# Miniprotein binders against Protein EXORDIUM-like 6 (EXL6): the designs that were tried, part 14

Target 1, 305 residues: Protein EXORDIUM-like 6 (EXL6), of Arabidopsis thaliana (Mouse-ear cress) (q9m8t8)
Amino acid sequence: REPPSQIPNGTLDLSLLWYGQFTPTQKERVHDFIESLNFDAKEGLDPKVSAWWKVVESYQERFEVKDIYRQKKSNRTVAPRIKVKVVRSYVDEKMKYGKELTMGNGEKLVETAIGNMSKVVPVVLLSAQVRAHGVGFCDGTCQHNALAKIKGQKEPRRYIMVSNPEVECPGECAWPFHTADKGPRGMTYQPASGEVGADALVIQLATGLADLATNPDLTKSLFKSETTPYNDDVKKNHESSSMYIVDPATKCTRVFGSGAFPGFTGRIRVDPITGGAFNSHGINHLKFLIPSIWDPKTKSCWTPM
Key: E = the ipSAE of ESMFold2; O = the ipSAE of OpenDDE; V2 = 0.75 times the mean of E and O plus 0.25 times the DockQ between their complexes.

## First folded at step 6 (miniprotein)

Design k6 (from k4 with D19E D26E V35I R36Y V39I; at its last look DockQ between E and O 0.24; V2 from the best seeds 0.00; counts 0 for: pae E 13.6 > 1.5, pTM E .669 < .8)
Fold by OpenDDE base, look of step 6:
Structure k6 (fold): chain B 305 residues (1-305), chain A 81 residues (1-81)
Amino acid sequence: as target 1 above (305 residues)
Amino acid sequence: SDRTVTVEVTVDSPQMAMEIAQRMAEMARQMGMTIYIDIHNGQMTIEITGMDRQTAERIAQDMRRIAQEYGATVQITIDES
């Protein structure tokens, strides 16, 4: 069989679990953000959320061309696209496992998000009513991109869990929409959506998605098919020797634009109508503030601005 | 015809830029104008759109005064297109 000229596009199917009560704005912002990841309209305003996602997609370049057949024309490699879709959205307003989460309950939430779907990425969103200290939030982390053992499955499943930083440790997890708890007070901005909980949640979700989508384990799963020229035998985690790093969005935490320093986000735009800070545009010209990503090519935190 | 006022401000700190931006934004909002603010360290660019010539001139003057109160360097351009 002649090898294909390029790796086919992958699909990241998300299963969302909304645990607790969420505002319409919060739900809308999450959906709008996700839809913005693959929205590449030429006529759209720059910078774009989709450009940010292209940096995430570029992490596929860590694999050798011979292994992934990315060459299309004359020495140019084209990284495959990662299409992101919400395939399931489940709401638990009653909070079946209570508002005080334990590690055990956290795992159950992941299981619930997966359900009977074997190829989905579970995303667990915790509402403001939930206290998630028991699962490790507000201890240096604002989102979890981790592996969970799922009952009945041999291999652990990668999941994203995000807390609502509006109530729980906002000084840590709601930056820059809340005064920081540590370091200089710094500048604070208004959220573009008008809700701190919504925009801060999107920041954390974006971080989690970027870290997850750049993970080599997930990459293998996304592009693994009988017809995909993806080399499954590439056992060698070249990450130690490569310029690519694990959790590139987490590495660039609190950087939202060029010239960032402690207490300052970097270059940013502000919508005067809402007072909201943003650094990118999504669908329908919606304004978002999204985190930076470590760019292995430049060895710096890439920002939309 | 719609005029655009572009204000470029250079200040000593991002915080000062934000304060200036906030005041300018409030003024624009009071007038029902849409504005975009770009802040890069001590350099700030503000664009205000959707006004007639007379309003543009007035806004330009007001923005200049605000910037001067902070001792900022300011350049203002009114788009005549």
Scores: ipSAE 0.361, ipTM 0.774, lowest interface PAE 1.5, mean pLDDT 87
Fold by ESMFold2, look of step 6:
Structure k6 (fold): chain B 305 residues (1-305), chain A 81 residues (1-81)
Amino acid sequence: as target 1 above (305 residues)
Amino acid sequence: SDRTVTVEVTVDSPQMAMEIAQRMAEMARQMGMTIYIDIHNGQMTIEITGMDRQTAERIAQDMRRIAQEYGATVQITIDES
């Protein structure tokens, strides 16, 4: 019997740019969520945020990562672990470009988040003070997983942008913590953190991270290492023949649990102490409401519960 | 003590299921109760936990009344642990 081969693990290094003023709860909530992605200890309550993240990690098996990184041939593989780390946090409370962003200024924020780092994923977080319609928010979009042209680079850079929606468009981007503007009004719940903006930012960031980490354009960056040979020829063939599920977390927008339908989150829990809604557990017994992820095997949205 | 109210509702439309679930979830939220909602094959199961026996019986009565307003088939169980 032949043991399965381990696909090399990868690291997703995030550079956060906090644009505008954020409460301590908002900052802590985002950091705690990111740390919870890596929390895979047997202790702690289920369902775990990390079990959700493992669905994201399993997408890498479909891109034949082992062929990209010259590994021994095997009949079986084990999905890689993608560690998520915050490697920089830049704060612009003065809002250099003001409260009303444009596409041009949005790209400059991405450049600022990148700084001088060549292998970082920039994450721009916009505070509630910011009007982000000019960069595409609140018009059917609540987070970005997109490409930006960066001065001095030949290839565009993938970035995530999220915006605290509690002032500008809570009915578009803070459901289920606020009544929806379009479609069925649906059920509303209290945020587990006590702040609509904090938990909305987590939903948006979770969606953006899952969409980014399942995107084959980043497979090279996620799993390339100096000590693991990189086969450029296999990369070209793999990328041209790979099946791509476009933005699998965004595809499941407003789905948080099994049995979801328009206006209903699906199965979730309400914390009896705080009244807050959640579907997963993270570090320090924290509770999170996170989106589902399209699962191509079941052809449905995978949910924590 | 700690009781669980399980409400099984059979409905003929997802919209009716959503309206019933909305009313039951609002009741649970106002009382600080933990709620689970699952909808599958035209059946909705709602589990509410974190209450004493007297509160569980009151909730069961109110949930039966809500289901009656929609003409839905409902079964309600109150269990310990």
Scores: ipSAE 0.000, ipTM 0.297, lowest interface PAE 13.6, mean pLDDT 78
ESMFold2 (binder alone), look of step 6: mean pLDDT 75; pTM 0.669

Design t21 (from q3 with R64A E68S T79Y; at its last look DockQ between E and O 0.01; V2 from the best seeds 0.00; counts 0 for: pae E 20.5 > 1.5, placed apart)
Fold by OpenDDE base, look of step 6:
Structure t21 (fold): chain B 305 residues (1-305), chain A 94 residues (1-94)
Amino acid sequence: as target 1 above (305 residues)
Amino acid sequence: DKITVTVRVTDEGRTFTFKFTVDSPEEMRRIMERIREIIEEMNPREVEITIHTSDPREAERFAAIMESMFRRMGFTRIYIEIRGDTVEVTGERD
């Protein structure tokens, strides 16, 4: 079979676990945000969430896929797209493992999120009712992009776990919608959705997704096909070249626009009607505040604005 | 506990809703077969099945069954949502 002329698009199938009670707004915002990642409508307002995701997708260029070599003849390197879809959603409102999470329980949540699906990326969303200090939250991190060993599976599975910072460490994880606990007290903004917990959750989810999607390990899973062997040697070389960093969204934490500095988000917009802060547009003209991402080409934190 | 199954089928812009009440596992099997028949007859691009059950284990089981059914029927996009009392499975195909 002739190798495809283009790098095949990847698919990121998400399995969501909603652990605890979430508001409709929180659920909607998450779904809307995810759907916005691949929403490339020409008629939409700029800047777009999809443009942000394109930067994430651009990280795939660092990997020499056989198909990239074929495009070298045309001097056009087109990064493959990463389609993100929610394929499963599980709601545990009763919180079967309790409100206080331990590392052990955290793993069980990941297992629950995976279910019987072998190729999904589990996303564990913790409600405001959950205390997640036991799994490492509120100590310099508000989301986990990590590996978990799942029983019965030979290889560890990458997962995203996000806490709702509305109650637990809001000064760290709900910024800029809450006053920062550390550093200069900058301006606080209103969330575009009207709920701090919803917009803060999206920020963390966005961070996690970006970091996950740019991870070389995931790339292997997304693009590894029998027909397109992943060149491991090239991967090693690129990792050593420091051109592409690990966790590019985390690197640019708390940067939401140009000119950002400690205590200041950078240039963002405020909806004149709602008062909500945003820097990007998603589906149906929804407004989002999303984190910046390290752009290896410009060697700077890329912001929508 | 009574299980309620709702099937929404969209055909040529019209949505048809079928509701079933299940009181036994045997009946569930029959209803599932009926659902299959309906889908085959209508050949819709989109099907949504909602199952109300209070047993989470049962919910998961039903979800798995429906997912498998949709896959066999050629649905390429399958969405599953499991809530404590409700399972929703949506299948889409071109």
Scores: ipSAE 0.056, ipTM 0.535, lowest interface PAE 2.1, mean pLDDT 85
Fold by ESMFold2, look of step 6:
Structure t21 (fold): chain B 305 residues (1-305), chain A 94 residues (1-94)
Amino acid sequence: as target 1 above (305 residues)
Amino acid sequence: DKITVTVRVTDEGRTFTFKFTVDSPEEMRRIMERIREIIEEMNPREVEITIHTSDPREAERFAAIMESMFRRMGFTRIYIEIRGDTVEVTGERD
């Protein structure tokens, strides 16, 4: 039997549901960050948001090859690209479930973001007006990357939920743009966008996307295609551990640069024009502060700087 | 190292997942209170809790605490598995 063909590039289609009122800066910042994941032009400034995303993409080759092929040494090909697209953006400014969400209403928002689309990742964004404690935010959690079993569907659906923390829990979920509630009272910085909520949403979304895209189950679904040359099942050993690095961006919470320790972000830069903190560049020379990603090879957080 | 807690709540074919990260075992009491509140709000028939901790003695302690919580909340079938750095506790009730 011949080995599998080259792993094809994939697309990660996002369906955004904006629940509550958001400023233009908040909406633009999130969209600009998503576009920056795909931006790899040579003339763009380093470090790039897309270089950070390539670290996420590299997880696909490592985990997928080892699991599928049972090889001691993986094939050395360029990691498959994951193009990130927003395929729907829906706004509920009236907040049909109110400002105080429950777990049940959270599930309904995920279902709304999915709609009738079979191959999207729903992303629910909660505005600062929303009390998200009832859906699990602010108690050690600043973003969700999770599975929901949708009635009438065979497979659970992965979703991302983020919440603007600037009103409800800025000391837990908006650091370093706000002083921390717990631990050393460390250095704080200004957000590059000028809005704490906008840049906090980017950190949360980046964390959720990285954790989602590095999960080998999603990698399998990204490369499902009726046009692939192989249709054989990969042998699965149920006695073997299926352990993998779970949530590698979450494992690096509050690490933004090399040398980080509690109360210190690590090495990052401050833009002399805006006063904003950043560690990466995106489209139109925009500057972003994005999280680090656990690197199992070095057993440490991979930092943009 | 951080302690990771994943709570899966299933009822009538719907599953909702909650993830918590805590900095120390001392914070586990706060997270357990939060988990109890989720279970009371959702009233699920099945709950699965997965805890990742590097200390085997803490794993055994967490398993005992979770079992006690599930029994107090009326779960009649409780399954516990400790595998190195992970604790899996599943509670089922009618």
Scores: ipSAE 0.000, ipTM 0.193, lowest interface PAE 20.5, mean pLDDT 76
ESMFold2 (binder alone), look of step 6: mean pLDDT 78; pTM 0.758

Design t22 (from q3 with A63V R64Y E68L T79Y; at its last look DockQ between E and O 0.01; V2 from the best seeds 0.00; counts 0 for: pae E 25.8 > 1.5, placed apart)
Fold by OpenDDE base, look of step 6:
Structure t22 (fold): chain B 305 residues (1-305), chain A 94 residues (1-94)
Amino acid sequence: as target 1 above (305 residues)
Amino acid sequence: DKITVTVRVTDEGRTFTFKFTVDSPEEMRRIMERIREIIEEMNPREVEITIHTSDPREAERFVYIMELMFRRMGFTRIYIEIRGDTVEVTGERD
């Protein structure tokens, strides 16, 4: 079979579960951020969220898909695009599994987020009302990009779960909008949205999405077709030989601009009107602070700024 | 306890509202079929279905059925909200 002439674009269909009560701003910021990922308006201000996402997309280049030719006519490496859409949003304000999450309940939340959709990426967002220590939050991480065994499904499903950044461990999860619990006390910034919880939530979500989208397993999920054999051996070889790392956004935690060091975000911008910190622009010129991504080529954290 | 089902269909800025009262499982089935018919006839871009029920099982069932229906009907965005005794399922399509 003739290999395809180009790498097909992928799609990430997100199913959001809002577990608990969220503010309108939080919900809006999340949606706006997600919509910003593929918003390539020429007239927009730089740097762009979409540019950041392009870096995420570029990680797909690490995989030699023998069966997929990048471009026959161009020596340029073309990374496939990853379109991200919210296809489902589930709001559970009652928190049917309670506010104290266990590992078991966590899995149920993922199941709920998936619903009856086989191809969606479940994103579980936990409100401030939720205590998520039972699922491993506030122990060095504020978001999970992980695999869950789902009842009735043969293969585990990758999910993103984000803890609340405001109440449970703000020093860890809400930085730089909250004083850090560990490390040097640096400057704290104002959130661009006006809500710490909203902007911090976006940071964690962005981290999770980037880590998920750059995960080798995603390649399989996005590009594996019944007709395209995925060679696991090639994957292993590439992982061993590749300078690419797993969870590149997590690796660059707390880096938001150039010159970052412990306690300092690096070069970021501050809105003169709102005082909000940002390093990127999304849809409708909305300002976002998004995490950096490890660049294996430069062996440094790539930042929009 | 009477279950109330409200269907809001929006097309090109026009909203139509249908209200149903359910007193039996059989009636629920009939109403669901009627809802399907309405959506098919009107071919709207947006449909909001609200059920008022205190029965969590009924709520879950409703969500399941409506979600499947919307998906089958080509709705690309589904919004589900459970608030108190009210369950809302909204479908949107281009």
Scores: ipSAE 0.617, ipTM 0.870, lowest interface PAE 0.6, mean pLDDT 86
Fold by ESMFold2, look of step 6:
Structure t22 (fold): chain B 305 residues (1-305), chain A 94 residues (1-94)
Amino acid sequence: as target 1 above (305 residues)
Amino acid sequence: DKITVTVRVTDEGRTFTFKFTVDSPEEMRRIMERIREIIEEMNPREVEITIHTSDPREAERFVYIMELMFRRMGFTRIYIEIRGDTVEVTGERD
């Protein structure tokens, strides 16, 4: 009998709740970004959104399957692929729980995003009309990757919540598309989509997805197994091979390219036709500005450019 | 900066609480060894560890160490929350 040729791929099934009123551009931008995570075709321009996602996938590295079957000692590891898919969307334009969110109704939004699906990651997207400071936004936080206790469930559920920051806290959460409230202001850039809210939502969602998918708590959900993503030789590896860093994209907040420092995004490009700032390419030749991810092997932020 | 670690061990409906204060990374290794010994001795179904630290790098290190410890000790359900200066890790097993 032949050994398996590769480690199993993972899945990240998202259930979206669009709370409040969103423009078509905002909805399309988010969906296009999510689809771009899976777009690993040879065609298209580099750097790709999918190359950025491969850094996230590398947090789930494990021993090669052939070495396991032959019981050989090995320090070689392979990162699985994690497919990201929107499996359902809810839209609540009337805002059932109002425009002023509290912790309690924030948790009810997560319940709504879960619906009757047991193995989804709920993603709550709050429109610009929503005042979300009552659930912790705009006070050092521009996206949530957290646990919620859900009615009728014994175990808490991990969720992502993002908020369009263009009204409530653009200087905190929409830089570089808006002047920063604190620190060096730096130069602002135009969003590639033409809407500050749309591209800010992508940055916040990208951060939340990366922080969530790198979390070892999701091994069962991602790979339908109880195996650890860390190899057993972690103490034998060099310092850059540490297995888990908490919230590695949040750790790289406001870093968008190589050479970043306070007030400067690092190296990014500007589309000479549209004027939009970007650092990566997705599906349909779309251009995105996405955050960096901490790379424990280099002990620095991995940047698209 | 001082780090405060609170360990709650639940066994048959009774909760035992242990609290440690850490001033250095070297002390942290000793405390983690003691926490492992407590869990081995008491064989609890649920362990909650709460860490208070103002240093994000120390918080990240503690999460890594606690998750690895819980998985090696057979805890199959591990919950982690990070809120400001507080990190809470809960392990459950049957």
Scores: ipSAE 0.000, ipTM 0.078, lowest interface PAE 25.8, mean pLDDT 77
ESMFold2 (binder alone), look of step 6: mean pLDDT 78; pTM 0.757

## First folded at step 8 (miniprotein)

Design m1 (from k6 with Q22L T34R T45E; at its last look DockQ between E and O 0.05; V2 from the best seeds 0.00; counts 0 for: pae E 8.4 > 1.5, pTM E .607 < .8, placed apart)
Fold by ESMFold2, look of step 8:
Structure m1 (fold): chain B 305 residues (1-305), chain A 81 residues (1-81)
Amino acid sequence: as target 1 above (305 residues)
Amino acid sequence: SDRTVTVEVTVDSPQMAMEIALRMAEMARQMGMRIYIDIHNGQMEIEITGMDRQTAERIAQDMRRIAQEYGATVQITIDES
């Protein structure tokens, strides 16, 4: 009999900071999306949000361990399961640093999201009330997966920041739910949640999470193993082999379905009851429009449908 | 001046509207033209620009044929911009 195989597993612990006022739909949508990443039931409609997440997990493939007591490796790889969990949710409706953010205040928000927790990924969500241009939104950037210098810490901390774009830059960061400012005017759709901001936040968060979770610099924080992912260039941790690229979801910006090209999402679905556009299913039969991810095996943007 | 072909399509199914739009968009992309599409609740407005009059008339014929294949109601105009 073969020894038990070891499938590497990890947890991505998120600490959310909701900066400004959000509608219940916006908060529920984000939480439901995160829960849907973990939802892999046999029942339910395909394509699933979790199938999309499995592409993200595949970036962290490792050699299979055939004898866990001796750490014997094979030439085969196995993809880990990465559970995404919200371990803290903090709300600052009073906006401690005001509506007009600077890079310095952005870093202070990341510190707040971290609190006293050394092993979390801080996620800062900015409401539509916030003018986020000063922290780098709207000029070709609709979400951050970035590093922040934290007071009293030797190493910078990686964070995700998203901003509801429906007021400040909907034509830059809310397409396809709003006409684009630049490039082909293209197709527009209704958001499946009924709120442009809610579904735009999901797209931004999905992009940031995918870019973060594919980053080899986070191997230790995601897993209890120090083995290098199969797709990692062992000579260079930052610069890829032909199998890896930096920020693979951001690389596929504005691609949502098979056959996409500039101005067109590709093949996605429209809910016949609500009129909302989607390309994946989550918990409770909820429907989401989520971005694609560069797949180094096919050298193309992988889409849910 | 560029010619603009404007197509207004009405169907009861938002999914059918999307399928018509993608087929028309693929035709426009293959011909190197710019296309603008808006789809709301089974109604669709399409604008294609960057063509001469003869090409615009040919595209209008093809779009009418595509809409007829789906049983959709279609109105097509050709304007000089």
Scores: ipSAE 0.012, ipTM 0.430, lowest interface PAE 8.4, mean pLDDT 79
Fold by OpenDDE base, look of step 8:
Structure m1 (fold): chain B 305 residues (1-305), chain A 81 residues (1-81)
Amino acid sequence: as target 1 above (305 residues)
Amino acid sequence: SDRTVTVEVTVDSPQMAMEIALRMAEMARQMGMRIYIDIHNGQMEIEITGMDRQTAERIAQDMRRIAQEYGATVQITIDES
């Protein structure tokens, strides 16, 4: 069969639920970051957020997708792109389920984020006002990439839940913009946005998105189309390979640049005006600090710098 | 106006590097120059761009002076961008 003229791209349609009160900066920062994922402008400063996302996209190579193999004739494996879009944004400033979340309430938030949309990825963002310990946050992490059983649906839905750690546990989840609770007291930096909560939230979101997008289940669903049937029989499952791991962004937590070690982010850039730390550029030359990702090819944490 | 001053600074601590960087950045900003700062575990690279030769030389001297005040090892290059 002749290879298709174009590699089919996947699409992640995000439905955002803003639970609690968020600042304009926080909302803008999240939207700007998401928009930066697929922003491949030739013009601009390096490193780019989009380059980081390309590493995420490369995880699609774990599957014998006919389209990926067909391009191997050119000795260049080009992975299909994952386009990320926000298709819904819902705000609950009143916090219907209260500020102290339980696991049960967390599931309800996921349901709310999904609404009537069958193909969306729900993203639940918890404001600084929310106490998220009840849903497992502030115990080494402030983001979840997980499956939830949704009422009326046969299959569980994958979701991302992230928390603004600025008030509840900045020492665990807001590093390097806040002193870490554990480990060496390294240098702390200012957030590029000017708000600790905004930049910390982006780090959590970035981690969650990367982990979700590299998940085998999701990847399989991205290529399941009428035009390009995913043939399970030809699937060389590389999941057993030591090269591909689950949650590659989580694995590289607290690594932001080359030469990172406990208490040190690695190589980063500092904005001389704001003093803000960053390692990547997004849309409109916006500066972001994003986490590293495990690169299966090099068997190391890929860093923007 | 296409000269670039590159300053490489080696210091004992990231904190000192940051202090030096901020001071250099402030100077560059006052002059309306573009500045880029990279920090790597006590090593710092600063790039200042968009200046003529005379200005580049002046800035280079100023940067050297600042680094020396902290006892830092400094290498400065002036190149055409």
Scores: ipSAE 0.026, ipTM 0.498, lowest interface PAE 3.2, mean pLDDT 85
ESMFold2 (binder alone), look of step 8: mean pLDDT 71; pTM 0.632

